# VHH binders against p49116: the designs that were tried, part 199

Target 1, 238 residues: p49116
Amino acid sequence: EGPLLSDTHVTFKLTMPSPMPEYLNVHYICESASRLLFLSMHWARSIPAFQALGQDCNTSLVRACWNELFTLGLAQCAQVMSLSTILAAIVNHLQNSIQEDKLSGDRIKQVMEHIWKLQEFCNSMAKLDIDGYEYAYLKAIVLFSPDHPGLTSTSQIEKFQEKAQMELQDYVQKTYSEDTYRLARILVRLPALRLMSSNITEELFFTGLIGNVSIDSIIPYILKMETAEYNGQITGAS
Below, E stands for the ipSAE of ESMFold2; O stands for the ipSAE of OpenDDE; V2 stands for 0.75 times the mean of E and O plus 0.25 times the DockQ between their complexes.

## First folded at step 12 (VHH)

Design ke19 (framework vhh_7qbe_3; at its last look DockQ between E and O 0.96; V2 from the best seeds 0.81)
Fold by ESMFold2, look of step 12:
Structure ke19 (fold): chain B 238 residues (1-238), chain A 119 residues (1-119)
Amino acid sequence: as target 1 above (238 residues)
Amino acid sequence: QLQLVESGGGLVQAGGSLRLSCTASEQDYAMGWFRQGPGKEREFVASISRSGSYTYYADSVKGRFTISRDNAKNTLYLQMNSLKSEDTAVYYCAADQWGRYKSPNYDYWGKGTRVTVSS
């Protein structure tokens, strides 16, 4: 009945590991990505509508959408992360793997295409100057997607997504009243998120964190963590 | 925490030009210029998005003032042409941490730079 998100849900501050190494390496990239993942999960948990769905439904939702939520986080935090520098370091590592004959040509092509798509998505979001309120609503639309396989409570999830869509529309119309087409230009970017591969995201950003397990398999444990432990993982203070 | 430092103010004859600068200590903010004339309330002048792709102007300055930014140098500019005595004011640099190029309120403010337009 009340608003889906409040101003407290707009805050999304990523803190990068310190000190930055002379050469970007797997450890720095993985720690940076891990902080963003935990920040994104903490953000999702803070939403009353998410809390109302119950633990099993919450886990199913996040397992289905974590890569889209993570990708929105990359776009939102691209400047503070120096994401273009991180992606360049990954490309250099891939080129070394070609020289050492460690990867097939097909796999390298897939990974490079994914990197290009990610760069293009982040650049398009930056060009539109998506603001923090708009990102919060876009993340909510992605989180409360009822069309993922295996979900329960899809009618309630759909209601929350519709509410996020209405609140985004109202926000854009009030804030950017002279730009009649802003909402449409923003929404046209969302389909690109469904093209992002969670397997390749894991390979690019999480190879040192999770060993041989997928992120969707550890999500139930991440969602059960105490708030203080979340804060430690987000800042690396523990 | 964010520091904003204006410069470029001064005395100029009506019809003249000035360019204001604002150096920011950090990147990644939507920014704007405001002004406060003698005995008047502070008013919006112009704003620019984080990337520079979007600008917005008060009606009173459209066609005469141009807002721009150089993100490599963390610097915001206001080119003021065809100045009038009514443009006499202290000009303030402002930043919105949420990236709204039409912000209802700004989070960070400079101390201002004075512009005086003589008849």
Scores: ipSAE 0.670, ipTM 0.863, lowest interface PAE 1.2, mean pLDDT 88
Fold by OpenDDE, look of step 12:
Structure ke19 (fold): chain B 238 residues (1-238), chain A 119 residues (1-119)
Amino acid sequence: as target 1 above (238 residues)
Amino acid sequence: QLQLVESGGGLVQAGGSLRLSCTASEQDYAMGWFRQGPGKEREFVASISRSGSYTYYADSVKGRFTISRDNAKNTLYLQMNSLKSEDTAVYYCAADQWGRYKSPNYDYWGKGTRVTVSS
C-alpha cells in the first residue's frame, strides 16, 4: 500500500465568515466553528484509508474523535480564526451569563477550565511551530485511534494509526534532522486532547447554530455532504 | 499573494555590521534568508520558525549572523556582524507556506538586496 497521507492532505485552509463583525457575536463564532468542523470532517473523508473503513465505521470513528480533530484544527487555524479574540468573546458572553445567575459555580469553573485548556493547547502548539505536514499526521493519528469504545475494525484502525505515526516520524527525521526530540515533543501534546470535554466544546462553539442538536447527531450528515455543497455554502455565506 | 520586500543592503567594510530587513505582506510564515554571490549558486543563510522559537544557520555564518523577526510588524531581520568579503551577495528573503523553518522548498521570494563587503 502507498502512504497514508499525500501532499493533498496537507492543505487545510479555513475560510472565515466575512465581514468580521466589530463585536464577535454568537452567530459569528458558531459559523466559524462550523466551518472548521466541516473542513475537519471533509479532510478525514478525503483520506483513502478512512474511506476503506466503510461508512458505519467512519461515522463511529469521527463521533469518537471529532472534538480532538476540531481542537487540532483550532490550533492549526488559530491565526486565521483570531482564536484568542474568539475565546475572549466567549468568555465575555459567559460572564454575562454568570451575572444573570444562569450557571452554577461548578459549571462556570468547568467551562473556564476548558477554555484555559484550549488556549493552553493552542499556545503550546504555536510555540512548537507545528507545520502543516505535522498537523496532517497528528490529525491522522487522532482520527485512527483504536481505543475508543464501540469501534469496529479496530485492528485495521490500529494499522492506519501506526502508519500515520511512522510517516510522521520519517517526515520529522527528514525535515528536522538536527532536532532529535522533536517527534517526542510533538506527540506528548496529544494526551491534552483527551482531557477536553466534547460537551463543553459543543456548548461553547456550536450552541448558537444547532440549538438542541448534538454534533454527534449531525456528523453522519456532514460526512455525506458533498464538497461542492460545502464550498457553495462558504462562498454563499460570505 | 505574499509579497516580500528586502531592505538594508549596502556597502560595508570587512569586519563591519549590517542589518537587513524583510517585510511580508502577510503573517504566519516560516521565513529564511538566502544569498547569491557573484558567480555562485544561491545558498541558504538562515531560517526562523513562525513563532521565532526555532532558528537555523548555515555553518558559514554561525556566530556572526542572527536571524530574528517581529511578527507585529511582519518583519524579518538578519543582523550580520563581522562581515567578510565572502559575504558579498544579493540577499533574498523567502517564506514557506507550511510553516517549515527548515523548508526544502520555499514558496515565496523577495527581489533581494545587495550587500557588498569591501576589504
Scores: ipSAE 0.844, ipTM 0.926, lowest interface PAE 0.5, mean pLDDT 92
ESMFold2 (binder alone), look of step 12: mean pLDDT 86; pTM 0.879

Design ke2 (framework vhh_7qbe_3; at its last look DockQ between E and O 0.93; V2 from the best seeds 0.80)
Fold by OpenDDE, look of step 12:
Structure ke2 (fold): chain B 238 residues (1-238), chain A 119 residues (1-119)
Amino acid sequence: as target 1 above (238 residues)
Amino acid sequence: QLQLVESGGGLVQAGGSLRLSCTASGNDYAMGWFRQGPGKEREFVASISRSGSYTYYADSVKGRFTISRDNAKNTLYLQMNSLKSEDTAVYYCAADQWGRYKSPNYDYWGKGTRVTVSS
């Protein structure tokens, strides 16, 4: 059996909406986030092992981990996205809601903490200088997590996760041989992803675009989306 | 395509210092310095990660050379101290698109800047 990932899976290029507005409005943020979401899911879809799990299992798997994948994508694409600017814009929009007394104090705290966690995670990943290969393997490890409730084929998923971990280990050992603890430093960042609420992420990045439709509900459609259709979205042909 | 332009080369006496610069058209790359002396193959000198958090040096320059970068200026630097005649070479700036500061294969290269160390 061949490797879980190939060099083709290292490429993860996000194209931002153009032109970038002077003021980052909700629509721009949602569009940017949507593109990243689509890219992340289609990346997953491009993995042969993922395909081998079948459509139902694939859908369930992505539903379980989309927030983590998305967050890794944010970290990886932080520069091209101007993530700090986006997050600042989100905070500004949140401030408007606060002034209008639309949110409870507890909710405000939760949302602000979530934003902080996102920023902290992305900063930590930047500080670690995670490279494209490492991101690919980390995404695979997150994707093939067997510990989500309701999954089928958990043994196979576990096998794929282990394979991803082993390949990452081999890569890190080969590429960064002088840094014997790099693998550990990288992997210990993964638990932070589980601390993040998918609901809050959805609210912050997607509410303006999908309305009352949940990411969970649209995942099957995204996974079935044709590459050409996706590319059309990237090029702004809509 | 990323453009890399080296500068700062010149003639310097042994024991002297020189600072090289490499201006890049972008900053989202791990970067490195290489050199090629007369009649020699191109060899690794130093590399630095995207954020600058990690650096790596060839044994031959360790303790004498310092690699650094200013991402706001899209510029890579190589501070060369205690220069030796053996350091005479054309110095090249290189970049890795995947962010590997220990890249097995850099994607972009500058045209180089000549450093000559006289005894």
Scores: ipSAE 0.852, ipTM 0.930, lowest interface PAE 0.5, mean pLDDT 92
Fold by ESMFold2, look of step 12:
Structure ke2 (fold): chain B 238 residues (1-238), chain A 119 residues (1-119)
Amino acid sequence: as target 1 above (238 residues)
Amino acid sequence: QLQLVESGGGLVQAGGSLRLSCTASGNDYAMGWFRQGPGKEREFVASISRSGSYTYYADSVKGRFTISRDNAKNTLYLQMNSLKSEDTAVYYCAADQWGRYKSPNYDYWGKGTRVTVSS
């Protein structure tokens, strides 16, 4: 059956919109986030084990975990996308909404707590210096989670997750042999991903799409998109 | 595409100290120092993680050399103390694109800076 991931699945390079504006705006933030989302979904689609599950299972799986994959992507790409600057700009926009009485106090508190949790997660991953191989295996573990409600083929999904866990263990032991606790430190970061709200992620990063777009509704289209079509839309190429 | 430029090499007496610098065009990499002495193969010296939280040293330099980085300046450092004649080498800055602070190979290399330790 061979390895779950190959070196092609370790490559995860985000390209930011150009030119970068002097003042960040909703359009720049949404375009940046859309590129990360598409990169994450196309990464998942490229995995042979994912392809083997079939189209209906693939769509269900991605709908269940897209926010976790997106959040791992934010952590992995935080520096190239200047995530701290993006989050600061979002906080400034929230303060304008407070002054205009646009959001309730409860909602503002909820959103600010989410931003804090996201920053803490990204900082903890950066402090651990999670490498590209480790990110690829962590993304595979969250992708092939059998615990999400409504999934079919859960036994096969569980086998793929076990395989991802085994490959991560082997990789960490071989690469960081003198750091006997590294695997455990990495794995205890994953529960924080389940605390991230997909609704709030959409509000923070995807408000600039036409209308209030539900990511759930566009996932089947993203999974069908050819890589060339995605690159053309993001890079402006014809 | 990452560019690495070493500096700070020179002549120093045995027992002395020297600080090498490597200016990079970015800081989102795990980085390291290698060296190649006269008539010898290139060898690992030290490495440091992307954030600077983790370091790794060759046994031959452990306790004498300190690797560090300043990510605000995109600069990697190697503080070399208690220098010995066998430390004479061209020192190379290197970077791993996957962020492995214990990398089996490195993807980007500088042109090197010469260090000569006289008796």
Scores: ipSAE 0.675, ipTM 0.865, lowest interface PAE 1.1, mean pLDDT 87
ESMFold2 (binder alone), look of step 12: mean pLDDT 86; pTM 0.884

Design ke20 (framework vhh_7qbe_3; at its last look DockQ between E and O 0.92; V2 from the best seeds 0.00; counts 0 for: pae E 3.1 > 2)
Fold by ESMFold2, look of step 12:
Structure ke20 (fold): chain B 238 residues (1-238), chain A 119 residues (1-119)
Amino acid sequence: as target 1 above (238 residues)
Amino acid sequence: QLQLVESGGGLVQAGGSLRLSCTASGQDYAMGWFRQGPGKEREFVASISRSGGYTYYADSVKGRFTISRDNAKNTLYLQMNSLKSEDTAVYYCAADQWGRYKSPNYDYWGKGTRVTVSS
């Protein structure tokens, strides 16, 4: 078989809701995050290796890693999303909730720590000048993680992950030949993704969209959507 | 669509200096300068990563030209020192949408600014 990813899998263009409101609100944040989620799921579904694993395995993989893919997407699109502005608006809303005694102190601490970890992750990726090809392979490494509990076909998943790692290595060595430690610096950022809480991500970015259901519960439906329906969700067209 | 606008070209004597600017209308990209002399193909001059942490130069300009950027202003610069007559060309600003500082192909191009080096 040929390469794990083709140039079509490097394309990852996020378009923001238009026009940008004078004051950021939960609807704008949720629409922006929804577009990124569907873009990320469309990306994963388009990979032939992912398609080869079958629907049950695909569902299990995406349930396990959607938050990591979403977080990589946030880092990749942080500039076009104005993510720092979005996070600042969220922090302001949380501070208002403290003054109104709407949340427990422990919950607020957990959410603020998550925001700080997310900011640090995105900043570290920006410092490394991670390019679009590197992000595509990092997302593939995250997607094809064989060590999540309950997976079938773990041997095949591991082979796909190894292929993604080898293709990333080859790419980095050719493109960044003057920087022999670049691959190691990139890969050492990945463990931080496992520290991101899917439940807190849902609260921060998806409260208005998902409401009473978790993203885990809708993943089988998202993975079965027609391509035209994906494009509507990615662009915000209904 | 990203718009790239070059400026700062002009006539300068050999041994002189000139600074080119390129303003971008949009997002940060990995950027580069190219040039096309009379009767020649377009050739690579210099490139810079999105943050500015990586730079790359053609051998013919290394040590004489400096690429830099000001991301607050969305502006790319090329400082050209010790100019030679062979540096006479139309200089083009280019951007790589994938953020590759040593890109095999660039996606967006400016219209160019003319630099003439007199002997």
Scores: ipSAE 0.392, ipTM 0.740, lowest interface PAE 3.1, mean pLDDT 86
Fold by OpenDDE, look of step 12:
Structure ke20 (fold): chain B 238 residues (1-238), chain A 119 residues (1-119)
Amino acid sequence: as target 1 above (238 residues)
Amino acid sequence: QLQLVESGGGLVQAGGSLRLSCTASGQDYAMGWFRQGPGKEREFVASISRSGGYTYYADSVKGRFTISRDNAKNTLYLQMNSLKSEDTAVYYCAADQWGRYKSPNYDYWGKGTRVTVSS
């Protein structure tokens, strides 16, 4: 059957909107996030095992894990995105809303905690020096999670997840042979992804572009998007 | 394209020390040092992960050379102590885009800086 991932699946290059404004406005943030989202979903689509699950199952799978994939993408692309600056900008925009009494105290707390979790996760991944191969396998493990409600072909999904885990294990053992517990340290970070609210992520990164449209509703469209169309989005040609 | 520029090479006496620098035009790369002596093939010297958490050294330089980096300055360093005549080489900086500190194939290379150790 062959490996779940190949070297081609390690490639994960995000192109940021240009030029970067002096003030990171909501539009810039949303555009950047959208590009990352598209990249993440199209990455998933490029995996033969993912394709083998069929369109309905694929869609359901991505709907279930898009926030986790997106967050891993944030961590992986934190440098090129200037994620800390983006998050600071988001906080600043949030503060404006707070001053206008648009949010309840509880909601403010939730959102701020979410931002903290995002930053913490990304920082932790940076500290671990997660490389491109490890990110690819981690994304695969997250993608092929069989424990989401409503999924079909759960046995096959589980098989793919196990394969991803095994390949990661082999890679880590080979590459980081001097660090016996690296695999464990990497994997224990995954639970943090599920503590993050997809709704809050959507609100923080996507509200400016999609309005009342949910990420959930556009996932099928993104997955069907042609590569050329996607590339057009990256280059700003659209 | 990432640009790497080495500096700090020169003439030094055996037993002496030298510090090489490599300035990168970009960030978020695992980086390494290689060297090529006269009539020899290019060989690995040392490598370092993106954050510096992992380092790796050739056996021939362990205990004498230290690789480090300053990400704020986009600069890679190689502190070379107890230099030997065998250390005479052109030293090259290299970068791996996937963040592999033990990269089998680095993507970007500098032009090198010459280190000569005299007896």
Scores: ipSAE 0.733, ipTM 0.880, lowest interface PAE 0.7, mean pLDDT 92
ESMFold2 (binder alone), look of step 12: mean pLDDT 84; pTM 0.866

Design ke21 (framework vhh_7qbe_3; at its last look DockQ between E and O 0.90; V2 from the best seeds 0.79)
Fold by ESMFold2, look of step 12:
Structure ke21 (fold): chain B 238 residues (1-238), chain A 119 residues (1-119)
Amino acid sequence: as target 1 above (238 residues)
Amino acid sequence: QLQLVESGGGLVQAGGSLRLSCTASGNDYAMAWFRQGPGKEREFVASISRSGGYTYYADSVKGRFTISRDNAKNTLYLQMNSLKSEDTAVYYCAADQYGRYQSPNYDYWGKGTRVTVSS
């Protein structure tokens, strides 16, 4: 079988809402996050191997891994998004909620631990200077995870994941031939993604625009969008 | 389109030093210096990762040149010490849109700054 990803799958350019407000608000954060989510779904849908699995399998895969893809997207786009500023604003709002007794102490602890894990993950990826090709392969590895409950075609999904792993290995070895430990340093970052909570990600980034509807419930509709509609959602131009 | 503007070139005698600068319109790129001597092919000099944490040098400049960057100022530097006549070239700033600090090709290029090393 030919390559899993081509150069067209490596480009991953997030466009931020403009202008950036002097003080970040939930609307700006939610629109920024929504653009990243739509960009991530558009990326996944463009992969021929993903297309070959069929619509029901595609929906199941994305429902299982969207938070991991989104988290990789946050790390990849952290600088253009000013993610550290966004997380600081969220922490300040959360501290205000503690003072006003609006959230349980246990929930606040869960959310703060998640923010810390997210920040540490993004910082570790930045320190490794993960490139766009490496991000594309890492996203493919998490997308084609065969061990999620409820999946069909797991043998084919496993083959695609192995192909993504092989292509990443070949890429790193060819591109960074004098850095013999780079692949290992990159791969040890992946387990942290499994600790990220979809529920908390929704609360941190998506509370302002999706109402009470979960990302899980809208995945089928996002995956079926026409290309022009995707571009409108990614850029806010529709 | 990313804009790259080099400066700091000039005439210097052998054994001397120069520091080149490249001002960029953005900083989320891996960056590099290339050079092209008279009648020669453009050749790689040095590269640096997006954060500045990884660097790579051509053998001909190792130990004499230092690449660095200041992301707050969107500026790339090349400190050139112990200059030789063979370092005479137009020096170009380049950027890789995918963040590869050992990139097989670069997507954005400056117009160059001339360095002349007199014997």
Scores: ipSAE 0.653, ipTM 0.862, lowest interface PAE 1.3, mean pLDDT 88
Fold by OpenDDE, look of step 12:
Structure ke21 (fold): chain B 238 residues (1-238), chain A 119 residues (1-119)
Amino acid sequence: as target 1 above (238 residues)
Amino acid sequence: QLQLVESGGGLVQAGGSLRLSCTASGNDYAMAWFRQGPGKEREFVASISRSGGYTYYADSVKGRFTISRDNAKNTLYLQMNSLKSEDTAVYYCAADQYGRYQSPNYDYWGKGTRVTVSS
């Protein structure tokens, strides 16, 4: 078998909705997040190893790790997204809910901590100057995680993850030969992704989706749609 | 497409100092300086990561040159101290789209600025 990833899997270009509004409304945030989600899932779909797992396994795998993939995507696309501004806007919108007494004190704390974790994670990744290749491999490692409950073909998934790890190691050694501990510094950031709640992420970025549709429920649809078709499909906006 | 414009080149005496600048139309790139002397091939000088946290230098300029950047100004710098005649060259700014400060291939290049060191 050839390499798990090719150069075609390194490119990860997010196109933001245009025009950017003066005030970042819920619609803009949801649209931006949806585009990132689609991009992330279609990226996964483009990997031959992912395709080899079959549709059922693919769907289960993405359902298990979409939040982690999405978060890595946020970190990778933080600048083009103006993530800090988006997060600030989200906080502002939450303030309205707080004022209306829609959230408990504990829930407010939980949500705010989650936002803080997201920001810190993205900042840490920026500080490490993670490059496009490293992001691709990290996403692959996260994608091919065999330790999620309910997965089939776990042995094969594990093999793909190992392959991703090996390729990342080889890449880092070759590219950053003078930084002996770079690989370790990068990999040590992955546990932070597991501490983040998918439910809270969904609430923060996808509340404006059509009705009360969950990310879990739309994943099969996203994985089946053509890349050119996802624009406006989730939010129902053209 | 990223635009890069170098400036700050000129004539300087051996042992002198010069500071080059490169203005970029964006700042989400790892960047580098290259140079091409008379009758020589283009060679790597220094590189810097997107945040500026990591730098890399050619052996020929270590201890004399310092690469830095101001992302708020979208500007890359090269402080050149203890200049030698061998440092005479056209200096080019380059950027890597994948954010590799030790990139095998840079995607964007400036037009260059000439540095002449007189003995």
Scores: ipSAE 0.857, ipTM 0.935, lowest interface PAE 0.4, mean pLDDT 93
ESMFold2 (binder alone), look of step 12: mean pLDDT 86; pTM 0.879

Design ke22 (framework vhh_7qbe_3; at its last look DockQ between E and O 0.01; V2 from the best seeds 0.00; counts 0 for: loop humanness VH .135 < .165, pae O 13.6 > 2, placed apart)
Fold by OpenDDE, look of step 12:
Structure ke22 (fold): chain B 238 residues (1-238), chain A 119 residues (1-119)
Amino acid sequence: as target 1 above (238 residues)
Amino acid sequence: QLQLVESGGGLVQAGGSLRLSCTASGQDYAMGWFRQGPGKEREFVASISRSGSYIRYADSVKGRFTISRDNAKNTLYLQMNSLKSEDTAVYYCAADEWGRYKSPNYDYWGKGTRVTVSS
């Protein structure tokens, strides 16, 4: 059996909407988030093992882990996205709702906590100086998680996850031989991803663009989207 | 500290079969078999992931050897069929906490069990 990931899967380049507005409006945020989401899902689609699971299974898999993948993507692309600025803008937009008393105190707390978790996670990843290969393998580990409810082919999914883990381990050992515990430090960050609400992420990043449509509902369409169509969206070509 | 104890080695005729066992004092490790023949370096034989979902074999043993594990018994197995003189070696059980599956990176090793295949 060949490796789970190749060098082609390491590349993860997000192109931001241009031009960047002086004021980050909801549209800009949603567009940026959408591009990242598409990039993340198409990255998954490019993995032969993912394809081997079949359309129904791989769709279910993405539905289960899209928030985690998206969050890893945020961390990986934090600098090019100016994530801190985006998050600040999101908070500012939420202030209007807060002032208008549209949100309960509990809801406000939940949302703010979520934003804090996102920022903290991304900061922690930056502190670890996670490289492109490590991100690729971490995304694969997250993607091929067999412990989500309702999944089929869980044995195969588990196999792929373990393969991803092994490849990550090999890479870390080879590349960071002087840091014996680097792998452990990296992997212990993954549980933080599951503490994050997909619903809140969706609300914060996607509400302005998709309206009442859920990320869950559009995932099959994104996965079926042609690369050319995706590239067209990235380049702004209508 | 994980302890590994191999058993099942012995003398067998070419074409014969032998089953090795490795008992581990703990669970949740990736496991593997290695062997060292006379005058040779230690070489990879087979590996199995924690859950058993991921298995690898050396090319020299593919189709002849089967690695398996019983997690309830904390035991690793190596079923060796169609044995050849070239399979003569001390066989070692190894455990990896992170599933690296590379000899230098395995965390725990058994003392080995000798397998001798006669012509």
Scores: ipSAE 0.000, ipTM 0.257, lowest interface PAE 13.6, mean pLDDT 89
Fold by ESMFold2, look of step 12:
Structure ke22 (fold): chain B 238 residues (1-238), chain A 119 residues (1-119)
Amino acid sequence: as target 1 above (238 residues)
Amino acid sequence: QLQLVESGGGLVQAGGSLRLSCTASGQDYAMGWFRQGPGKEREFVASISRSGSYIRYADSVKGRFTISRDNAKNTLYLQMNSLKSEDTAVYYCAADEWGRYKSPNYDYWGKGTRVTVSS
């Protein structure tokens, strides 16, 4: 039935809001994160295998994995986003919240631990020189996870995940032929994605944009958007 | 969009050395060197991954040329030793947007810098 992903699914170009302010603020961070989220959802929707599963299954899969896709997107785009600068600005904001008694100390500890886990994940991916083809296959592997509760078509989802794994293996063997263990080193990074809390990701990146509405609740709307509207949200031109 | 600017080309006697530089306006790319000799097609010379962990050379330059990068300076280097007249070419810096150090199709190219090796 042909390859799971084509070259069009490797393209993942994030355009940052411009101009970058001399100091980062909540609106810049939320706009940047929104563009990455929309880019990630557009990427998932464009995959023929994903389209073949039907709208209800699509919504269930994306609800289950959007944070993992977003986190892979953060790692892939960390340099163009200046992610380390964004995370530093978030840490400063959290410290101001302590000074003004806006958050509990236990919650702040949880959020700081999440930031450290995110930084470590991104650093490990950079150290491995994960390329854009590998990111595309890793995203497909996390997208087509058959083990989420409430999924239909689990057998077909599992076959798509196996196909993504096979295509990643073929790619790594061809491109990194002298590095026999590269595939294993890449795959052992995936469990760290399960440590990322969607609720904390919302607090870190989306509080100024979404308020108290969870990203889970808006996913059906995002997946139904017309392509032109998607492109406007990704670039901020709409 | 990424801008690549080569420098360090010139006239050099056979057996001599040159170091080429390529300054990038950004980072986070796998990069490479290509060359085009008089009357020839552009050919691969060397490539390097974003971190420098993966390096590849064309057989014709292996042992004589060394590719390296300084990510703090956004600069790619090609140290060319034991130069031969057949190394005469315009040398191009190239970058792969997706980070492949073995890229079949590089996305960004410099204008090139001329290297002439006299007999």
Scores: ipSAE 0.556, ipTM 0.816, lowest interface PAE 2.0, mean pLDDT 87
ESMFold2 (binder alone), look of step 12: mean pLDDT 83; pTM 0.860

